# Ledger of designs, part 50: VH-VL binders against q9nrl2r1430to1533

Target 1, 104 residues: q9nrl2r1430to1533
Amino acid sequence: GGVHELSAFEQLVVELVRHDDSWPFLKLVSKIQVPDYYDIIKKPIALNIIREKVNKCEYKLASEFIDDIELMFSNCFEYNPRNTSEAKAGTRLQAFFHIQAQKL

## First folded at step 19 (VH-VL)

Design k194
Fold by OpenDDE, fold request of step 20:
Structure k194 (fold): chain C 104 residues (1-104), chain A 123 residues (1-123), chain B 107 residues (1-107)
Amino acid sequence: as target 1 above (104 residues)
Amino acid sequence: QVQLVQPGAEVKKPGTSVKLSCKASGYTFTSYWMHWVRQAPGQGLEWIGEINPRGGTTNYNQKFQGRATLTVDKSTSTAYMELSSLRSEDTAVYYCARGPEWFQKPGLYFDYWGQGTLLTVSS
Amino acid sequence: DIVMTQSPDSLAMSLGERVTLNCKASQSVKTYVSWYQQKPGQSPKLLIYGASNRATGVPDRFSGSGSATDFTLTISSVQAEDVADYHCQQYFSYPYTFGQGTKLEIK
């Protein structure tokens, strides 16, 4: 149920954060470091935000949790060309996520 | 003090393989990216690849993809670069270089360098 | 691959003069550029990262600037110990690429 899903979401976020390819996703992109990011990405999100939402039990459905994670990756691929380290990391992390998400 | 120690030189024949070592000390080995860069005599620098010693994730210059293999031994804080199918053009000084911490962009900087290993490939 | 072109290839300056080294990218690399100093027979040393951030321990006379395709490393007052090759590098995309280097000598 809800408690089980909450624990599963929490554990999955932990696994994502610990992954080698999590570095682009740990926190929101800095506007100072990337001045044009928020001109392009209108729904920014990161693992720390998702973790907070999990802790606050804001996800009532697994689909809602998955949607936020997918949004995070979508933002990465929208902003970063394919041959950037961000995009490469995102590709691998998303693949990892898809495998883990099957357990939800 | 951060140190990256590399052997001085290696001599190999074309078609063979070499495995270069880089022993790290003075910092938490698994917390920083490690890079490999080479420099042919009188030439500029060429990036080979990077590895995250935490989980072993690697990214390679496609020029070396399939021929270069980066590994680490966490127990000895040693990074390795194996280069196969050696050719004369591989003659160069090979550097290991510490990158930023694992939570930063891997190529942000290379702040500490080994003294390099001179690899000579000749018949 | 992104090509980094440095200019000039070499230069000789008098002590105390202002030195300007240029690096041009074949396409925009935003501010993802680092500069390295390599003295004869030594390994490269990090000077600047993120186009304009001075690395720890680097003298104040070194500064970096630029964005997109044009980058500059400046030595406000060149010293004898600054004799070296200087390399720019982009880390915007794989593979990371370096310029061909600029050799700085003192007259």
Scores: ipSAE 0.912, ipTM 0.956, lowest interface PAE 0.5, mean pLDDT 96
Fold by ESMFold2, fold request of step 24:
Structure k194 (fold): chain C 104 residues (1-104), chain A 123 residues (1-123), chain B 107 residues (1-107)
Amino acid sequence: as target 1 above (104 residues)
Amino acid sequence: QVQLVQPGAEVKKPGTSVKLSCKASGYTFTSYWMHWVRQAPGQGLEWIGEINPRGGTTNYNQKFQGRATLTVDKSTSTAYMELSSLRSEDTAVYYCARGPEWFQKPGLYFDYWGQGTLLTVSS
Amino acid sequence: DIVMTQSPDSLAMSLGERVTLNCKASQSVKTYVSWYQQKPGQSPKLLIYGASNRATGVPDRFSGSGSATDFTLTISSVQAEDVADYHCQQYFSYPYTFGQGTKLEIK
């Protein structure tokens, strides 16, 4: 939708990608490297896909954008036990996201 | 030529602190995780923690939480591990080890290791 | 903490023999296991990661297999330079833990 909202979405995605803890979320999990991932996670999403959706103006409302980001974290916590490096990274990046999302 | 250079030995008294160094060369220091692992004489390996030199993110073995502090100096490509409130049970060889690139699971592999610093904690 | 239990504790082999070293996790670690070789007086060296992927420069005689809780390191034809301690390690969850090691000697 609106030009200012799209700029804000892109800016927020850039900040997430730059964060140290973005590493589990940069691209979709490889089925070859993690064969059971897609048996468990039915709605996969990653930062590169969210960034493409912003670029293609696929988000009409801020809530839709936020829902995809929260889905990304929810998938992480569903697949990964709490004491894994992925879950720890997800917890910190999600906290960072909530602070940054106040600008929306 | 990837190298991790550590001092050979340190001797400390119980109750004091030590700051061990690990100088990296032959690769882009900020692109790879760094780990610290210790080995008491005649015993197995024990993981202490990891640091992402890119932004300084750390994860610790709970056993060392509050006593171990991992830091880096990007300008000298040097990783540090500080261990406080030393006890005789801390006598061990302390290794730094390079992990994978920062965008991978940090424990995936430790592909290059320093030669280790023998820390002796005695009265 | 996930306990990694290696067997045997030690063994002595003749040159050219096939060696199988075992590592058992106290719970599933999927395929998130690495193997390290530690020669006497030296720091560890990476052999295998992801249960079965040989690290760069590691001879073809070394191979790894397993998933979930049971893992093996195989040396197809033991050489004199393979005298070392061998450690498995899980990196599935924190803290990362190593097995107690298997000491390989040549008869």
Scores: ipSAE 0.846, ipTM 0.936, lowest interface PAE 0.7, mean pLDDT 94
Fold by ESMFold2, fold request of step 20:
Structure k194 (fold): chain C 104 residues (1-104), chain A 123 residues (1-123), chain B 107 residues (1-107)
Amino acid sequence: as target 1 above (104 residues)
Amino acid sequence: QVQLVQPGAEVKKPGTSVKLSCKASGYTFTSYWMHWVRQAPGQGLEWIGEINPRGGTTNYNQKFQGRATLTVDKSTSTAYMELSSLRSEDTAVYYCARGPEWFQKPGLYFDYWGQGTLLTVSS
Amino acid sequence: DIVMTQSPDSLAMSLGERVTLNCKASQSVKTYVSWYQQKPGQSPKLLIYGASNRATGVPDRFSGSGSATDFTLTISSVQAEDVADYHCQQYFSYPYTFGQGTKLEIK
């Protein structure tokens, strides 16, 4: 998309990264630390990857950017039961994201 | 060297509240999770909750939700746990324990523990 | 809550023997188990995290293994200073829970 959209996407990613609950989403899940993750999650994604895609202008529409962020949360909830620290963090960060995304 | 310093003892009556302190030193306080764990005399360990001192995010054992409140004072590198509506079964040693860096799973390990505060709740 | 059940409740070992302490979770906790040593009158001390990772400064006679529901802590050659309670703890899901402990004594 345009320069103004790129700035908005970058600012939103910066706000997500700064949030306390970003810790499960900063980078791709390690196969060493979580051996079965990639058996279950087929479209892995993380904030560092999304930020790089913004920097490379890979998002043409706001919907494409929003879809990657929602995929990140969907992966979290698919892999992690509700009562895990990852799922709790995901729930709070997703709520924060929805508030910020209303501006796009 | 990492240290977590807690007062040795507190005595309270049932129905009151207590606010226990844990002063951290020897590391960047806001970079690590902090946990609270209690141990009744002669019994096992019970996790109460955790706080991310970075932004104040908390998670509680549901057994203590509504009674326990975790806070921090970044300026003094001190963690606090307040427990309200005290009853005799709250008599225990209360530990603070340092978790991993904030960007890791908060329960990964508790690598440094305070010496504990013995809370006695009796009429 | 996930119940962590330790066995045996207590044991006495001769110096230099290999000891195996068991911990069973009521449901899968993957590898999200830590082990703590608590000597009489002291606060707990981290030994193992992630089922098998030795914490800094822990002697190499301590090792951990297991996944899913069955976990072990092994002391390859028990020493007098190993007299303590040993607790396993899961951190897979809230609330984090500890086993009831195993008391290790030297006979």
Scores: ipSAE 0.829, ipTM 0.933, lowest interface PAE 0.7, mean pLDDT 94
Fold by OpenDDE, look of step 19:
Structure k194 (fold): chain C 104 residues (1-104), chain A 123 residues (1-123), chain B 107 residues (1-107)
Amino acid sequence: as target 1 above (104 residues)
Amino acid sequence: QVQLVQPGAEVKKPGTSVKLSCKASGYTFTSYWMHWVRQAPGQGLEWIGEINPRGGTTNYNQKFQGRATLTVDKSTSTAYMELSSLRSEDTAVYYCARGPEWFQKPGLYFDYWGQGTLLTVSS
Amino acid sequence: DIVMTQSPDSLAMSLGERVTLNCKASQSVKTYVSWYQQKPGQSPKLLIYGASNRATGVPDRFSGSGSATDFTLTISSVQAEDVADYHCQQYFSYPYTFGQGTKLEIK
């Protein structure tokens, strides 16, 4: 259960990173490039951070892993208006995630 | 060196379709966004859409939604734009333009442009 | 759609003069603005991206500034080869939109 579940998390993160729409989520938003980001987003997260948590076995439950992924998308939609490339990418990537997460 | 090669001109009747090509060379085709922009005679630039050749993801200007279709052929490093239901106001020079790498914001810049294809739509 | 309005529509300057081109967005586009140079009969060429980043190979006499709604492209000392149309563009939201262009000539 636990070992197989961790492997599933690793594989899902790999698939998310390889997706065309992963570019907004690969690493934390730069404060230099987006000065007001951290004034709005209080729990920043990205795929590289999630990947590290997976590698360190910090996720004991699938729900914890899913919560972090959903937080990542929530942050994107909170900060970015609907018609931005970030929001459009996030929408498609989240849909992909939801399909893959059903296999966990 | 990076090159985007486009045919010089196309002539079409109203109501027909055209498929414009853009052959890329000098870089890894699948690693960069590709954009299409047109310019009517004496007018400004108008963005049509973008495609990620890596996975085929596209975004369109809603003005062209349903009428413009962006595709790529990875084997020949060629991008295509098909425009259907042509009308006289579609007369313009159509450019393909390379965007940033796939892991960056797609509209960050257009750093290399084709020479453009002049599309003339007339009865 | 976000409208980008450039000013002036055209201007003629003497060699060596400082040139200032303006671009105004109908709403905030943060710093997501690029500038392009287009010479007669040629394709556009990237000058500035992210409002203030000079593209590779672009002379340092070209500079960009601005944020939110007001943006400026400056040529510190205009040269003969700078005769062209200049276009600003926002990539904050879809669809990406360009200004109507500014024509720069030399007296």
Scores: ipSAE 0.905, ipTM 0.954, lowest interface PAE 0.5, mean pLDDT 96
Fold by ESMFold2, fold request of step 20:
Structure k194 (fold): chain C 104 residues (1-104), chain A 123 residues (1-123), chain B 107 residues (1-107)
Amino acid sequence: as target 1 above (104 residues)
Amino acid sequence: QVQLVQPGAEVKKPGTSVKLSCKASGYTFTSYWMHWVRQAPGQGLEWIGEINPRGGTTNYNQKFQGRATLTVDKSTSTAYMELSSLRSEDTAVYYCARGPEWFQKPGLYFDYWGQGTLLTVSS
Amino acid sequence: DIVMTQSPDSLAMSLGERVTLNCKASQSVKTYVSWYQQKPGQSPKLLIYGASNRATGVPDRFSGSGSATDFTLTISSVQAEDVADYHCQQYFSYPYTFGQGTKLEIK
């Protein structure tokens, strides 16, 4: 919705990027470095893309923003087994996201 | 230019604790993962855990969970590993090793290693 | 835990010979394998990461290959200074694990 929601979305994205566990999510996964990623993940998304969408006011509903954030985590858990560094980071960052979203 | 400086030796009795230090220099301390690895005399290498000095996030080998604690002091560029309830099987050389930049997979490589601290645990 | 099994346990080679060291993972680790050289009395030194990428300053005679479960470190022409233990390590999943090592000597 309105500008208050856009400010909240920006605050959430900033907090996510600042978190130590943002490292798997900062940018889209490189096809060169991870050749099979895009064979498995068909709706790729990353924090830099979400932040750009916030900056361009592309989210009309809070649910659209939340869906992109949750898609980001879902992709991580789909591609990465549970005991990988990426999955552990995703689990902690997702929990952090839920806590930060309650504050706003 | 990158240096990781560790004390040469520590001697402890079973049941006590030790806090090992690793002083980093020649690079931006908070930009790189830090790992701890031990090697018992004549044995292989065993990963203990990692810490992101940026915000203090840690991951441990489950074998050491509850006994090992990794911390950093950003103001002195020093990493610490505390090991509690020492037993003779903890006798080993303990290395700190620099991982990749914080935005990379933490285990990608350990490119610089300290010279290690020999911890001897004996009655 | 993923077990990394190295073979052989030890080798004695003549100068200039080609050396192949093997490392087998108990399950797929994709290409998430590094190799370390540890000379007697010294700390480990990174040789190879990502199965095949040579670390900075490592001589061209060292190369790595493999994926999934089977990995090799090759020294194309062994030199006297290559006397060391060599360890593979997987970093695919926690805990990171090292192989038991292969000891390389010159005969």
Scores: ipSAE 0.831, ipTM 0.933, lowest interface PAE 0.7, mean pLDDT 94

Design k194
Fold by ESMFold2, fold request of step 20:
Structure k194 (fold): chain C 104 residues (1-104), chain A 123 residues (1-123), chain B 107 residues (1-107)
Amino acid sequence: as target 1 above (104 residues)
Amino acid sequence: QVQLVQPGAEVKKPGTSVKLSCKASGYTFTSYWMHWVRQAPGQGLEWIGEINPRGGTTNYNQKFQGRATLTVDKSTSTAYMELSSLRSEDTAVYYCARGPEWFQKPGLYFDYWGQGTLLTVSS
Amino acid sequence: DIVMTQSPDSLAMSLGERVTLNCKASQSVKTYVSWYQQKPGQSPKLLIYGASNRATGVPDRFSGSGSATDFTLTISSVQAEDVADYHCQQYFSYPYTFGQGTKLEIK
């Protein structure tokens, strides 16, 4: 999409990164630290990768940008049981994302 | 030198509240999780909750949800734990403990501990 | 809540002996276990995190192992300064829980 859309995606990613609950999503999960993660999660994604895709203008549609962010949360909830710190963070950050996405 | 300083003791009556302090120094206060843990006399350790001083996000042991409140004052690098509706069973040493940097799993480790505040709740 | 059960409750060892302390979780906690040393009258001190990673400044005679439900803390050659309570703790899920502790003494 247009220049305004690209600026809005960048602003939204910056807001997500600033949020306290971004910590599980800043970069890809380490296979060394979490050996079974990539046995379960087949489409890994993280905020640093999404931000790079915005910078490189790799999103043709706003829906593609939204789908990557929702995939990020879906991966979190698939891998992590609901009582984990990662799942709690994901729940709060997803709610924040939905509020911010409505405003753009 | 990382240091967490707590008052030595508090004495309270049942049904009242207490607000315990933990003054941090020697590191960037807002970059690290902070935890609260208590230990009743002769008992094991019990996790109360955690706070991210960066933006104030909290997670509580549900046993204390509604009674415990964790806050911070960033300007004084001080963490607080308030416990309401005190009972004799709340008699314990209350520790603050530093967690990892905010971008890590908050329970990963508690690497520095305060000396603890002995809270005595009795008539 | 995930229950962490330590064994034995206490033991007395001779200087230089190898000590193995056990911790069992009531369900899998993967490798999300830490070990703490608590000397009499003192606050806890971190020894091991992630089941097997030594914290900064911890002597290499301390080591941890285990995964899922069964975890051990090993002291390869016990010294007088190791007299303490030892606690395991899981951080896999809320609430974080500690074992009841193992008291180590020197004979």
Scores: ipSAE 0.841, ipTM 0.935, lowest interface PAE 0.7, mean pLDDT 94
Fold by OpenDDE, look of step 22:
Structure k194 (fold): chain C 104 residues (1-104), chain A 123 residues (1-123), chain B 107 residues (1-107)
Amino acid sequence: as target 1 above (104 residues)
Amino acid sequence: QVQLVQPGAEVKKPGTSVKLSCKASGYTFTSYWMHWVRQAPGQGLEWIGEINPRGGTTNYNQKFQGRATLTVDKSTSTAYMELSSLRSEDTAVYYCARGPEWFQKPGLYFDYWGQGTLLTVSS
Amino acid sequence: DIVMTQSPDSLAMSLGERVTLNCKASQSVKTYVSWYQQKPGQSPKLLIYGASNRATGVPDRFSGSGSATDFTLTISSVQAEDVADYHCQQYFSYPYTFGQGTKLEIK
């Protein structure tokens, strides 16, 4: 049910945030630090945004929640070359997410 | 006061392994990245790898092709670097260096350094 | 790997002079560059991070600038205690790499 799914989403976000590789994803990218980021990434998202959406019960389906998480990773890989620390962190965190998401 | 304490020197023969230690104090050990950097005599600095003591995540310079292994002991706030299949060209001063907090880009800076361990590899 | 090339390899300056140290990256590293000072027989010390941010406790005479491939460390008025090797480092991509270093001496 919806309540059960909401709790599962909350828990998964908590686990993602606590992961060692969450640092690129905790907040939206700063326009000051990365001036060209929003010229490239058109649908920015971060874990704090996703957490807020979960708290507001904006996800009606698990697929919607998963789509936002996947968008977050997609943005990372689109902007960052593979050999950057951001991309490496994203790769590991996404793998972790995929394992956890199977439980949803 | 942040301190990183390393042994002064190690002498090893080619083909053997060495495990260097770095004892941290004066800060929350698990909250900051730890890096290892070496410097051959009269040469520049070379980055070896990094570890997040919080969860154990590591990244390595692929030049070492798996010869380097980074670990931590949280109970003693000690970081370790093991280097196997030692060669003469591994002769260098090996530094541990504290990186930024775990929620920042790990290579942002190295703000505190150990005094370094001189590793001499010779027959 | 990204190659960081420093220039000059060494220089000798008079007290009070303006010192300019250069670092060039083989490809763009954006502003992900740090500078370190290493005095004889000592460990490196952080001076600048993010190309232009002065580390805590670093004298105002030290400043960093640059982006993409060209970076500069400037000492507005060199002092006797500034005798050291200076290293630039990129952290844009793995592996993190350092320049070969610049040796600064006082005449």
Scores: ipSAE 0.881, ipTM 0.946, lowest interface PAE 0.5, mean pLDDT 96
Fold by ESMFold2, look of step 22:
Structure k194 (fold): chain C 104 residues (1-104), chain A 123 residues (1-123), chain B 107 residues (1-107)
Amino acid sequence: as target 1 above (104 residues)
Amino acid sequence: QVQLVQPGAEVKKPGTSVKLSCKASGYTFTSYWMHWVRQAPGQGLEWIGEINPRGGTTNYNQKFQGRATLTVDKSTSTAYMELSSLRSEDTAVYYCARGPEWFQKPGLYFDYWGQGTLLTVSS
Amino acid sequence: DIVMTQSPDSLAMSLGERVTLNCKASQSVKTYVSWYQQKPGQSPKLLIYGASNRATGVPDRFSGSGSATDFTLTISSVQAEDVADYHCQQYFSYPYTFGQGTKLEIK
């Protein structure tokens, strides 16, 4: 015992934010700068929103937290072609996330 | 004021390696992407790669993957580009260029450039 | 690789003339294009990013436009100090690529 899922979620989000490849995911994509983004991406999410949900204890299950993180990556790969800087960052950050999530 | 200082010239033989330096000053080195770009005599610009000095993450033009290595020394605010297995076709001016802040798309713009190092590769 | 093709290769202008420089991408790069000015013997200098945003300190006579595959750099009234090579560059996808350049001269 003694492991707290909410503390683990917070620790994992902090590690994601610290990672070099977090830059596309820190906050929601600007509709002004990327006008068609929200026509394509129906469930937008970003690390600042996930972090806020962790802080407000809105995740009741680890699966809910993991689903939001995976949705964030899925949105990136849906909108951005594979050879873009965003997609490359997403691929590396997702791999890092999978490693960190095993520590739960 | 922002400055990127590079040595003026290097002369190398084919098959050897070179490590080029780029000393940054006048800004927070770890907050901005750094890029390397070359220009062969009388020719256009060619992007080599980029590094995030914050944690050392790199992206390379695949043409140079396996030959180019980008590194940084945070303590001296210096970026390095090592190019191995040199060929005469590598003769060019090599620029370092500052990209945008780390939280932006890394290629958005290159707003400050070094004056370039002329690398000559000849027998 | 995305090929950026600039036209014309060179041109000579009288002072005060309007100049349009073209850059065509081999596939859509959305608005992820920047323009650089390179004066003789100097390193490049940023003029435009995001297809149309002037960098700080760039004179108002420079403007950029375009999206997808066709981009232009316009100099509304050419001055003597504008003698340079002009390069477009896409940053939509890796590797980032530059056009061959357009050389602007004054008659």
Scores: ipSAE 0.818, ipTM 0.927, lowest interface PAE 0.8, mean pLDDT 94
Fold by OpenDDE, fold request of step 24:
Structure k194 (fold): chain C 104 residues (1-104), chain A 123 residues (1-123), chain B 107 residues (1-107)
Amino acid sequence: as target 1 above (104 residues)
Amino acid sequence: QVQLVQPGAEVKKPGTSVKLSCKASGYTFTSYWMHWVRQAPGQGLEWIGEINPRGGTTNYNQKFQGRATLTVDKSTSTAYMELSSLRSEDTAVYYCARGPEWFQKPGLYFDYWGQGTLLTVSS
Amino acid sequence: DIVMTQSPDSLAMSLGERVTLNCKASQSVKTYVSWYQQKPGQSPKLLIYGASNRATGVPDRFSGSGSATDFTLTISSVQAEDVADYHCQQYFSYPYTFGQGTKLEIK
């Protein structure tokens, strides 16, 4: 049921955070460190935000949860060139996510 | 205090392989990225690769892709760099260097360095 | 690969003088540049990261500036113990690359 599904989302977020390639995604990008980020990325999101939404039961469908995770990766690839450490980390983490998401 | 201890020197023949060690102490080994950098005699620094000791994730300089292998032993807080198919051009001092914490951009800085291992490759 | 070019290759300065070391990137690396000091027979030591952040324990006479392609390491008043090679490095993209180094000597 809903409680079990919520637990699945929580567990998946925990696994994503613990992954070696989570560092670009743990929290929102700092505007001070990256002044032009929010000029380019209009729907910023991060794992801490997604975790909060999970805890608040804001995801009624698995597809909504998946959409936010995919948005997070999309933002990364939009802003970061392919050979950056951010993009490389995002590529691997997304692959990991896709495998785990099949279990939802 | 943070310390990275490396053997002083290695002598190898061309075509062979070497596995260099870097023993870390004075901090939580699995919480920081580890990097390898070499310096040929009288030359600048060259980045080889990085490893996250937490999960073992690696990124390599493509120049060394396929020849360099980074590993760690968590139980002994030791990082390793294996280089195969050695050439005379691989003669250099090889440094291990601590990067930032796991939640930071891995190349942000290298704040502690080993004393380096001199690898000599000659017939 | 991004090429980092340092200038000059070497310089000799008098004690107390202002020293300026330059580093130019072949393309924009934003502010993802670090500087290292390497004294003779020693391993490199971190001076600056993120173009302008001084590492812990680094004397305040060292400062870094720049963005995009042009970066500078400045020693406001050079001391005898500053004799060393200085290396700039970019970490904007893989592979991380270093300049060829600048050798600083005291007259």
Scores: ipSAE 0.912, ipTM 0.957, lowest interface PAE 0.5, mean pLDDT 96
Fold by OpenDDE, fold request of step 24:
Structure k194 (fold): chain C 104 residues (1-104), chain A 123 residues (1-123), chain B 107 residues (1-107)
Amino acid sequence: as target 1 above (104 residues)
Amino acid sequence: QVQLVQPGAEVKKPGTSVKLSCKASGYTFTSYWMHWVRQAPGQGLEWIGEINPRGGTTNYNQKFQGRATLTVDKSTSTAYMELSSLRSEDTAVYYCARGPEWFQKPGLYFDYWGQGTLLTVSS
Amino acid sequence: DIVMTQSPDSLAMSLGERVTLNCKASQSVKTYVSWYQQKPGQSPKLLIYGASNRATGVPDRFSGSGSATDFTLTISSVQAEDVADYHCQQYFSYPYTFGQGTKLEIK
């Protein structure tokens, strides 16, 4: 735990960010570009926010970290229809995450 | 400065395969999505698929039923589109086109296009 | 698949006239629409993306507007060099789809 877990979270976030399918998740959705996004998504989150929380040691449990990542994907699937680029990217990235998360 | 260079033409028989090339220069090849679009004579444009040269992620138009395969060679900054089980209706000009950076929505725009390769499929 | 329908199929305009090209989506594509210009014997050139963003180097006389299902490309004062086919495209969902194109000629 402790420092080891923190390092694991950091590493996983780095891997997620570098993934080809990270583009929908790198930062919060722009309200200007997507005016109705925040009318639908009430708990917005992105990898940059999660990274910041990791850096601030806000995750005491791996489950808390995982919950935020899953929320990120849930938001994507809630807002984006199945055949959108966002949803397809989210599907692949989530699968990647699930594999990597087993190492936590 | 950005250039996408494609061969001028290919002639193939029905049932065969073709692998079209697109050599990119003037920018960081692995930092931008690459798309393939075709245009039959006198017709509109048809999107085939996209590839992220960075990690090799692809998305395809399901119309091609797995006949199209997109690949890249990072060492030569070249994108490839292989189309198998060719048929006469595959006769078209095939374009490669640069998409946005890898961190953006893949289909946001196609800002640079190759001159296209005319593929003729005939018996 | 989302169908993009352009209108008119072709038109001939006099130099300096205002040109309006329309593109209709079979379902909402939000603002995820691009416009391309294709001059005779050339590859397409990006004009507009995101429905209303003019690409770099595109003359000010070109503008795009619209959202959901109805989109418009406008040339405020058509020039001789604007003779071309114009294509709209949606990138809201896979597969990306183009309109059938509009052919613009000068009288």
Scores: ipSAE 0.913, ipTM 0.957, lowest interface PAE 0.5, mean pLDDT 96

